# VHH binders against Tyrosine-protein phosphatase non-receptor type 20 (PTPN20): the designs that were tried, part 20

Target 1, 254 residues: Tyrosine-protein phosphatase non-receptor type 20 (PTPN20), of Homo sapiens (Human) (q4jdl3r159to412)
Amino acid sequence: IMQEFMALELKNLPGEFNSGNQPSNREKNRYRDILPYDSTRVPLGKSKDYINASYIRIVNCGEEYFYIATQGPLLSTIDDFWQMVLENNSNVIAMITREIEGGIIKCYHYWPISLKKPLELKHFRVFLENYQILQYFIIRMFQVVEKSTGTSHSVKQLQFTKWPDHGTPASADSFIKYIRYARKSHLTGPMVVHCSAGIGRTGVFLCVDVVFCAIVKNCSFNIMDIVAQMREQRSGMVQTKEQYHFCYDIVLEV
Below, E stands for the ipSAE of ESMFold2; O stands for the ipSAE of OpenDDE; V2 stands for 0.75 times the mean of E and O plus 0.25 times the DockQ between their complexes.

## First folded at step 11 (VHH; framework vhh_7nfr_2)

Design C4 (at its last look DockQ between E and O 0.02; V2 from the best seeds 0.00; counts 0 for: pae E 10.9 > 2, unsure alone 63.4 < 65, placed apart)
Fold by ESMFold2, look of step 11:
Structure C4 (fold): chain B 254 residues (1-254), chain A 125 residues (1-125)
Amino acid sequence: as target 1 above (254 residues)
Amino acid sequence: QVQLQESGGGLVQPGGSLRLSCAASGFTFSSYRMSWVRQAPGEGREWVSSISSSGGSTYYADSVKGRFTIARDNVKNTLYLLMDSLKSDDTAVYYCAKEGSHTELDSYPDWFDPWGQGTQVTVSS
């Protein structure tokens, strides 16, 4: 398993980061050194404005799985984040972080706090319709309305709250239940998946989701190939050898 | 090595004012967004305010909007939080935080930007 991870780390992938490195876009990145490739970045609107987000298409056994991998939104990018979700018709957001972990800000609170007052953004209004707090994740149901057209879209956000500050979960069972719930919730558009930087925990989520889909359909899979596909589309997906090993651990437990 | 040193806390009366400072070293301060975060006893940390690298954009939690002002001096490498109309709910240890090149390498704590020691703000009669 370690030899596979080292081979992935040594692979020289083609790609440029010109859009994310533009001076006007640097404040839109949570981390200066974690950027989407120009070729796979998610554009905003007709002008193809910048957000730190990447389209990821994973092919396994003739099936294609479509995701958006993105950083945890900044205060300045909350409007952009919701625009991305609406423009891509995504109905599921998987959030694999708490807002603050170990005293460090990982993601800003980009959704309405209460059922009573919607989140008012420049171009959108986001209503919290209901929520449910479970042991390992929080389910939030949103209605997102574009002010200019009245167009609305239902979005389910699933926030996993039990990823440890360091390493990977000791028990995979809670994370498995989370991923399976997210897949069952999916109806339209790419699944939007984020953590803080959008490459580590996000990469694990995507890999395990594809593997479970393959198991359900009695199809073969190769974790190294899945991770290699992800890394071609967003640099550094599955950040650490421990995260890579966890992908294998979680699959073998099933 | 990134170093963040908070100061300026103390005991104040309700309705009083304080100015917190955060001296930064070990990185190019003017290249990074900066934030204030606070932690009351027995509670999790709460984001308070953020400021862009240039100082041109500022952001505030709803709980402090209109009462607190974040500022930075990129010549002196110093972050400030001007706190007015202080309330008992503002009692906490206040930390500054560097944002930017921080990664999700959960197993490698030396890749995280450490909090400083913080500065205690106590609001009591």
Scores: ipSAE 0.005, ipTM 0.341, lowest interface PAE 10.9, mean pLDDT 84
Fold by OpenDDE, look of step 11:
Structure C4 (fold): chain B 254 residues (1-254), chain A 125 residues (1-125)
Amino acid sequence: as target 1 above (254 residues)
Amino acid sequence: QVQLQESGGGLVQPGGSLRLSCAASGFTFSSYRMSWVRQAPGEGREWVSSISSSGGSTYYADSVKGRFTIARDNVKNTLYLLMDSLKSDDTAVYYCAKEGSHTELDSYPDWFDPWGQGTQVTVSS
């Protein structure tokens, strides 16, 4: 397992980061060293505006799985984030981070804090219709209204809350249930998956989701191949050896 | 048909205690993890506590840890929640919920299904 991870680290990855490195886009990145490839970045609107997000397509057993991997929104990029979600007709957001971890802001609240008051953005209004706080994750149901058109979109957010600051979840089963619920909830567009940087925990989610789908369909899978595909489309996916090992641990639990 | 019936709710003063019960039928009670969830007025549902099928493991939300105790009697097909040191913030409808297996979860429209009718707990001076 560790040899595989090291082999992945040694692979030359294609891709340029020109868009993310533009002076006007620098402040839109949470981390300076985590950027989307130009070839796989998610363009916003007709002008192809910038957001630190990548399309991820994974092929396994003849089936393609389609995702958007992205960083946790900054205060200044919340509107862009929702634009991305709506433009791609995504109905599910998987959030694998807390807003604050270790005293550091890892993600801004891009949703309303109450059922009574919507989040007012420049181009969108986000309503929290309902929520459930579970043992390991939170379910939030949103109605997102585009102000210009009045069109409303239903979006479900699933936030995993039990990933420790350091390491991996204590229970693989809890994370499996989380992923299964996300997949079950998915109806349209690419599933939007984010953590803080959009590569570590996000990568694990994508990998495990594909593995789970493969198992359900009695298809073969190769974790190294899956991760390799992801890394070709977003640098640093499945960021640590521990995270990579965790992907294998999940397989043992299913 | 899976049925869950909660009881034991009521009005109590802050610092008081209540014991909730949930009568289960229509499934092999001893084979499933069981949970208590609650919903305050105008709020979403909140997980409170869970207990393993055998009763050997218990889990609690941070908000109730040290104050609430979940228990079960597999012979009587009954789930319990002992609530001590009740606070105003504990005011809610409390529901008993069956946690499905991985295979069963795919059949449910929501995470917890079915829900009982719930029992009202009101903590007020």
Scores: ipSAE 0.857, ipTM 0.929, lowest interface PAE 0.4, mean pLDDT 94
ESMFold2 (binder alone), look of step 11: mean pLDDT 77; pTM 0.769

Design C5 (at its last look DockQ between E and O 0.05; V2 from the best seeds 0.00; counts 0 for: pae E 3.6 > 2, unsure alone 62.1 < 65, placed apart)
Fold by ESMFold2, look of step 11:
Structure C5 (fold): chain B 254 residues (1-254), chain A 128 residues (1-128)
Amino acid sequence: as target 1 above (254 residues)
Amino acid sequence: QVQLQESGGGLVQPGGSLRLSCAASGFTFSSYRMSWVRQAPGEGREWVSSISSSGGSTYYADSVKGRFTIARDNVKNTLYLLMDSLKSDDTAVYYCAKEGSELDYGDYSPLEDYFDYWGQGTQVTVSS
């Protein structure tokens, strides 16, 4: 397992980060050195504006799993985030972080605070229709309305709240249930998955989701191959050896 | 037909205590994990506590830990919630909820609903 992770770390991957490094876009990045490749970044609108987000397509057993891996939104990128969700027709957002961990802001609160008051954006209005606070995650149901057309889009956000500040969850069971619920909830567009940087916990989520889809279909899978595919499309996916090992731990628990 | 019937709610003063009960029928009670879930006026649903099928493991939301105690009687098919040191934030309708069948990771396992059966609810009001 460690040998595999070291091999992935040593592999030189081609890719450019010109869009994320442009002066006008540097303030749109939560972390200076965690950027989407130019070739796989998610464009916004017809002008192809910048957001720190990457399309990820993972192929296993002839099936393709489509995601957007992105950072936790900044205050200045909330409008961009919702534009991305709507333009890609995504109906599921998987959030694998609390807003503040260990006294550090990991992700800005980008959704309506209560059932009573919608989030007012430049081109959109986001309503919180309902929510459920569960033992390990929170389910939020949103309606996103485009102001100019009145068109609405339903989005389910699933926030995993029990990832420890350091390391990985002690028990895989809660995280497995969370991922399977997210997959069951998926209807349209790529699944939007984020943590703080959009590479560590996000990478684990994507890997485990593909693995369990393979298990359900009685298909083979290779964790190293899945992670390699992710890293070709967003740099550094599955950030630490502990996270990589956790992907294997989850499989062994089944 | 699965039935869950809560009772024991009422009006109490801050610092008071209540004992909620949930009578279960129509399924093998001792085979399922059971939970209490609450919903305050104008809010979403909030998980409160869970207990394993045998009663050997108990779990609590941080907001109630140390104040509430979940218990079950598998002979009488009854779930309990002992509530102490009640405060105004505990005001809600409390539901007895049956968790769905254990996830098998196959298509026949329900993934559409976290709790598959709910009681009618019992109102708990803590006046401030």
Scores: ipSAE 0.294, ipTM 0.706, lowest interface PAE 3.6, mean pLDDT 87
Fold by OpenDDE, look of step 11:
Structure C5 (fold): chain B 254 residues (1-254), chain A 128 residues (1-128)
Amino acid sequence: as target 1 above (254 residues)
Amino acid sequence: QVQLQESGGGLVQPGGSLRLSCAASGFTFSSYRMSWVRQAPGEGREWVSSISSSGGSTYYADSVKGRFTIARDNVKNTLYLLMDSLKSDDTAVYYCAKEGSELDYGDYSPLEDYFDYWGQGTQVTVSS
């Protein structure tokens, strides 16, 4: 397992980061060293505006799985984030981070804090219709209204709340349930998956989701191959050796 | 392991008062919003009251507003419900409930699915 991870680390990926490094886009990145490839970045609108997000396509057993991996929104990029969600017709957001971890903001609160008051953005209005707080994750149902057209979009957000700042979840079972629920909830567009940087925990989610789908379909899978595909499309996916090992651990429990 | 234990229930006449207590253990009590939920015979669970982690904010169902007071002692890890001017309609099993997140979403009526842990409940009977 560790040898595989090291092999993945040694692979040179020919990706360019020109868009993310543009002066006008630098402030839109949570981390300066975590950028989307130009070839796989998610363009916004007709002008192809910038957001730190990547399309991820994983092929396994003849089936393609389609995701958007992205960083946790900044205050200044919340509107862009929702634009991305709506433009891609995504109905599920998987959030694998808390807003604050270790006293540091890891993700800005991009949804309403109450059922009574919507989040007002420049181009969107986000309503919290209902929510359910579970032991390991939170389910939020949103109605997102595009102000210019009045079009409403239903989005389900699933926030996993028990991933520590460093390391992996103490309960593999809880994360398994979380991923399965996300897959079950998915209806349209690419599933939007984010943590803080959009590469570590996000990568684990994508990998395990594909594996679970393979198992259900009685298809073979290779974790190294899956992660390799992800890294070709977003640098640093499954960021640490512990996270990589955790992918294997989870598979053993199913 | 999270444990919630209610006490203080009993039989009281209409117009009377009771104080319920909930002893909490197995988690950082002061970090979580706590609630009281009740269930009358033959009815579903009904949210009664919630209190923020710090105790600075309190929320009440319309049916109990002005009569019930929720409080907490974070040093003693105890949740309280002071019930005044009790009515027959207040007859129910009262449950202490823990929210699954440290987040406070403000003034709202949570559903029973909003909580991750429950006590065993204490019976409150209001009868003449």
Scores: ipSAE 0.024, ipTM 0.480, lowest interface PAE 3.3, mean pLDDT 92
ESMFold2 (binder alone), look of step 11: mean pLDDT 78; pTM 0.782

Design C6 (from B3 with Y33A E104F; at its last look DockQ between E and O 0.87; V2 from the best seeds 0.00; counts 0 for: pae E 4.9 > 2, grease 25.9 > 24.2)
Fold by OpenDDE, look of step 11:
Structure C6 (fold): chain B 254 residues (1-254), chain A 124 residues (1-124)
Amino acid sequence: as target 1 above (254 residues)
Amino acid sequence: QVQLQESGGGLVQPGGSLRLSCAASGFTFSSYAMSWVRQAPGEGREWVSSISSSGSTIYYADSVKGRFTIARDNVKNTLYLLMDSLKSDDTAVYYCAKEGSYTFDSYPDYFDYWGQGTQVTVSS
């Protein structure tokens, strides 16, 4: 397992980060060293505006799995985030981070804090219709209105809340249930998956989701191959050796 | 038919105590983990506590740790929640919930059955 991870680390992946490195886009990145490839970045609108997000397509056993991997929104990029979600007709957001971890803001609230008041953005209005706080994750149901057209979109957010600041979840079973619930909830568009940087925990989610789908379909899978595919499309996916190992560990639990 | 029936709710002063019960029928009670979930007015549902089928494993939400005690009697098919040191913020409808039988390929709901709930009001 560790040898695999090291082999992945040694792979030189050709990718350009020109868009993310543009002076006008620098402030839209949470981390300076975590950028989308130009070839896989998610363009916004007709003008192809910038957001730190990547299309991820994983092929396994003849099936393609389609995701958007992205960083946790900044205060200034919340509107862009929702634009991305709506433009891609995504009905599920998987959030694998807390808003604050270790005293550091890892993600801004891009949703309303109450059922009573919507989040007012420049181009969107987000209503929290309902929510359920479970032991390991939170379910939020949103109605997102595009102000220009009045069109409304239903979006479900699933936030896993028990990933520690350091390491991996103590309960593999809890994360399995979380991933499976997300897959069950998925109806349209690519599933939008984010953590703080959009590569570590996000990568684990994508990898394990594909594996679980393969298992359900009685298909073979290769974790190294899946991660390799992800890394070709977003640099640093499954960021740490511990996370990579966790991908194997969680599979053994099923 | 699975049935869950909560009882024991009521009006209590801050610092007071209540004991909730949930009578279960229609399934092998001793084979399933059970939970308490509450919903405050105008809010979503919030997980409160869980207990394994045997009662050997117990979990609490941070907001109720040290104050609430979950228990079960598998002979009587009854789930309990002892609530001590009640606060105004504990005011909610409390639901008994059966945890779903998780099978990897079936995408079960987290909770597959709910009671009707019992009102708990903490007010001076």
Scores: ipSAE 0.889, ipTM 0.951, lowest interface PAE 0.4, mean pLDDT 95
Fold by ESMFold2, look of step 11:
Structure C6 (fold): chain B 254 residues (1-254), chain A 124 residues (1-124)
Amino acid sequence: as target 1 above (254 residues)
Amino acid sequence: QVQLQESGGGLVQPGGSLRLSCAASGFTFSSYAMSWVRQAPGEGREWVSSISSSGSTIYYADSVKGRFTIARDNVKNTLYLLMDSLKSDDTAVYYCAKEGSYTFDSYPDYFDYWGQGTQVTVSS
């Protein structure tokens, strides 16, 4: 498993980070060295504006799984984040972080605080219709309304709240239930998946989702190949050897 | 048919205590983990506590840890929630919830059956 991870680290992947490195876009990145490739970045609007987000398509057994991997939104990028979700018709957001971990802000609170008051964006209004706090994750149901047309879009956000400050969850069961619930919730567009940087826990989510879908379909899978595909489309997916090993641990438990 | 019936709610003063019960029928109670979930008016649902099928493993939400005690009686098919040191923030309808069945071929339902709820009101 360790040799596979080292081999993935040694591959020379083609890709440039010109959009993310533009001076005008530096403030839109949570981490200056974690950037989307120009070729796979998610454009915003007609001008193809910048957000730190990558399209990821993973193919296994002739099935294609489509995601957007993105950083946890900054205060200054909340509008952009919701625009991305709506323009891609995504109905599921998987958030694999708490807002603050170990005293460090990992992700800004980008959704309406209460059921009473919507979040006002430039072109949209986001309503929190309902929420359910579970042992391992929080389910939030949003309605997003375009101000100009009155058109509504439903979005389910699933926030996993039990990833430890260091390492990986001791028990895979809670994370498996979370991922399967997210997959069952999916209806339209790519699943939007983020943690803080959008590569570590996010990479684990994507890998495990594909593996579990393969198991259900009685198809073969190769974790190294799945991670290699991700890394071609967003640099550094599955950040640590511990995270990589966790992908295998989940398979062995199931 | 799975049936869950909560009782024991009522009006109590801050700092007071209540004992909630949930009578279960229509399934093998001793084979499933059980939970308490609450919902205040105008709020979403909040998980409170869970107990494993045998009763050997227990979890609490941070908001109730040290104040609430979950228990089960697998002979009487009854789930309990002993609530001490009640605060106004504990005011809610309390639901008994059964964890969903998990099989390899199906996606898990987190909670597949709920009771009708019992109202707990904490006021001065």
Scores: ipSAE 0.159, ipTM 0.646, lowest interface PAE 4.9, mean pLDDT 87
ESMFold2 (binder alone), look of step 11: mean pLDDT 81; pTM 0.819

## First folded at step 12 (VHH)

Design A2 (from r6 with E99L E112K Y117S; framework vhh_7nfr_2; at its last look DockQ between E and O 0.11; V2 from the best seeds 0.00; counts 0 for: pae E 15.4 > 2, placed apart)
Fold by OpenDDE, look of step 12:
Structure A2 (fold): chain B 254 residues (1-254), chain A 128 residues (1-128)
Amino acid sequence: as target 1 above (254 residues)
Amino acid sequence: QVQLQESGGGLVQPGGSLRLSCAASGFTFSRYAMSWVRQAPGEGREWVSSISSSGGYTYYEDSVKGRFTIARDNVKNTLYLLMDSLKSDDTAVYYCAKLGSHLEYDSYSPLKGYFDSWGQGTQVTVSS
C-alpha cells in the first residue's frame, strides 16, 4: 500500500496552474500550493471566471463518475462557490471538514446560521429549509435563489463532522454511512465535494465512493488506478499515506 | 523580504505575566493573518493563537484560552501576545508566524508548511 502511494507521486503531473497563479486569482486560493489544473478547473460564467475547483472524472468498469473537487470557500469566494454549484446543476454538496479546526478557519460558513434568516450574497440568497444533526454528520437542505432571475434551486449539504485534524476517522463505519447517504442523495450534476484544501479528505471521499459503486455493480476496482485518475485531474488528491491507507481500510469494512 | 522579530520573552514565576511582541516588515502587515507558535524542549512546534488580518477574529489553543490574548497594531506593524497566569507548561520558544496571502478573516492551518515566514523566536521560561 505504501509503495503504491509513493508511486502515485509521479501522477501529480503534467498540468499547468496558470489561472490559479494569476495575480487577480491568487487571493481566491485558500492554499498557495494547492491549485487547479488549467485543463480541469471549473470555469464560472461566460467569462470563465476563476474558482479553485476541479472537474474530476473517474472511469471504472466502463462507467464514468463525475465530481467537482474544491477547497472550502473563503469569505470572499462564497458567492463564487454557489455560482459553481448552481451552474453545474449540482444538488449535493459533501463537506468533509469543520469550519474551524485546531483554532484555524478551514472553511467559511457558506450557508445560513438559522432557519429564519437567509444568507445574503451578492448574486444569491441561501435559505436553510431544514437540517438534521446526526452523530457523525449533518444534513442541511437549502433553497438557493438566484437574485437576477428569481430561480430557486434545491441543494443538499452533507457535512461530515468527525474527521480529526490529524489522521483519519476512528470509525470507518461512520464514514461509510456518510458516503452512501451522499450517493443516495445525488440526483443531478456532479457531486460537489470539498474539505479545506479539496485534495485530502476530498480525495478519500471520491475514491471510496467509486469503490462502493463498483461493489454494488459487482465490478472490479483498483484503488491505485482510481487515485491516479484523480491526481491527473487535481494535484495531490488523497494527500497523505494515512488517507491512502484509510481507503483500503474502508474497503475491508464493506 | 519578510522579516519577523520577536521580543518580550524572559524568565517569570508561575502565575506571572509576559507580553510578547513581534515586529513585522517586508510585507503589507494588515493584509495577513498572524499566529503565535511555540516549541517546548524536546517537542514539536505547537500552535498557540491566531488573529485575523483586521484583528476582528482571534483563535486560541484550548490550553491557553482565558489566559492568553493575541492582538495586533496594524499601524505599527506589530503582533502581540499577552500571557497571563503563566504555567510551567508554557515554557517554550515562542515564534511569530505569518500566514498565507489572504485578506480579511483568512487563515491557514497551523501546520508548518502553511506559514509563509517565521521569526527567530523568543524564549519564555516559567519557573519558580
Scores: ipSAE 0.005, ipTM 0.277, lowest interface PAE 9.9, mean pLDDT 90
Fold by ESMFold2, look of step 12:
Structure A2 (fold): chain B 254 residues (1-254), chain A 128 residues (1-128)
Amino acid sequence: as target 1 above (254 residues)
Amino acid sequence: QVQLQESGGGLVQPGGSLRLSCAASGFTFSRYAMSWVRQAPGEGREWVSSISSSGGYTYYEDSVKGRFTIARDNVKNTLYLLMDSLKSDDTAVYYCAKLGSHLEYDSYSPLKGYFDSWGQGTQVTVSS
């Protein structure tokens, strides 16, 4: 497994980061060195405005799995994040981080905190209609209303709360249940998946989701190939050797 | 108008326990993450522990993990730090701090200077 990870680390990928490196976009990146490729970045609106997010298409056994991998939203990018979700018709957001970990803000709370008070954005109003707190993750049901048309869009957010501050979960069971629930919840558009930077835990989620779908369909899969595909579309997907190992550990458990 | 009032500090022997409290007023306590920060004599302020607005998530600096427990009571608007197995290195003034719950970052920022409100502190002294 380490030999595979080192081969992935040593591969030179031809990609440009011009949009993310523009001075005007500096404040839109949570981490200076974690940027989407220009070729696969998710554009906002007709002017193709910037958000730190990448389209990821993974092909396995003739099936295509479509995701948006993105950083945890910043205060300044909350409006952009919801615009991205709506413009892509995504109905599932998988959040694989707590808001604060180790005393460091990993992601802003980009959603309304109570059933009584909606989040007012420039073009949208976000209502929390229901939530459920489970042992391993929190389910939030949102209704997003576009102010100009009055039309609404349902979004389910699934926040995994049991990833340790460092390393990977000791047991795969809770994360397996989380991924299965997210896949079952999917109806429209790419799944939007984020952690803090949108490459580590996010990469593990995408890899394992594709593997689970392959197992259900009695299809073959290759974890190295899946991670290689992801890395071609967003730099550094699956950040660490430990995360790469965890992908294999989960597969053996299933 | 934000007010944070710490209490519960004192002198204790190594291996002893203390319970710090922070009474909060002047803001909607249940909507903000809270932290404990400490300052030893002649040193800068150092982050100790944080708790999410709901109390569902807790975070600890490595040297206090397993010994300290942060908690909050959103009905009483009170933040707690339960300190066990105290060591001489824990001697410091302990501050209750309100996090600015929405910040922009350009990198892995330290928590120092992140807090928008502070208490006056309570002295914890572990003598040996």
Scores: ipSAE 0.000, ipTM 0.132, lowest interface PAE 15.4, mean pLDDT 84
ESMFold2 (binder alone), look of step 12: mean pLDDT 81; pTM 0.837

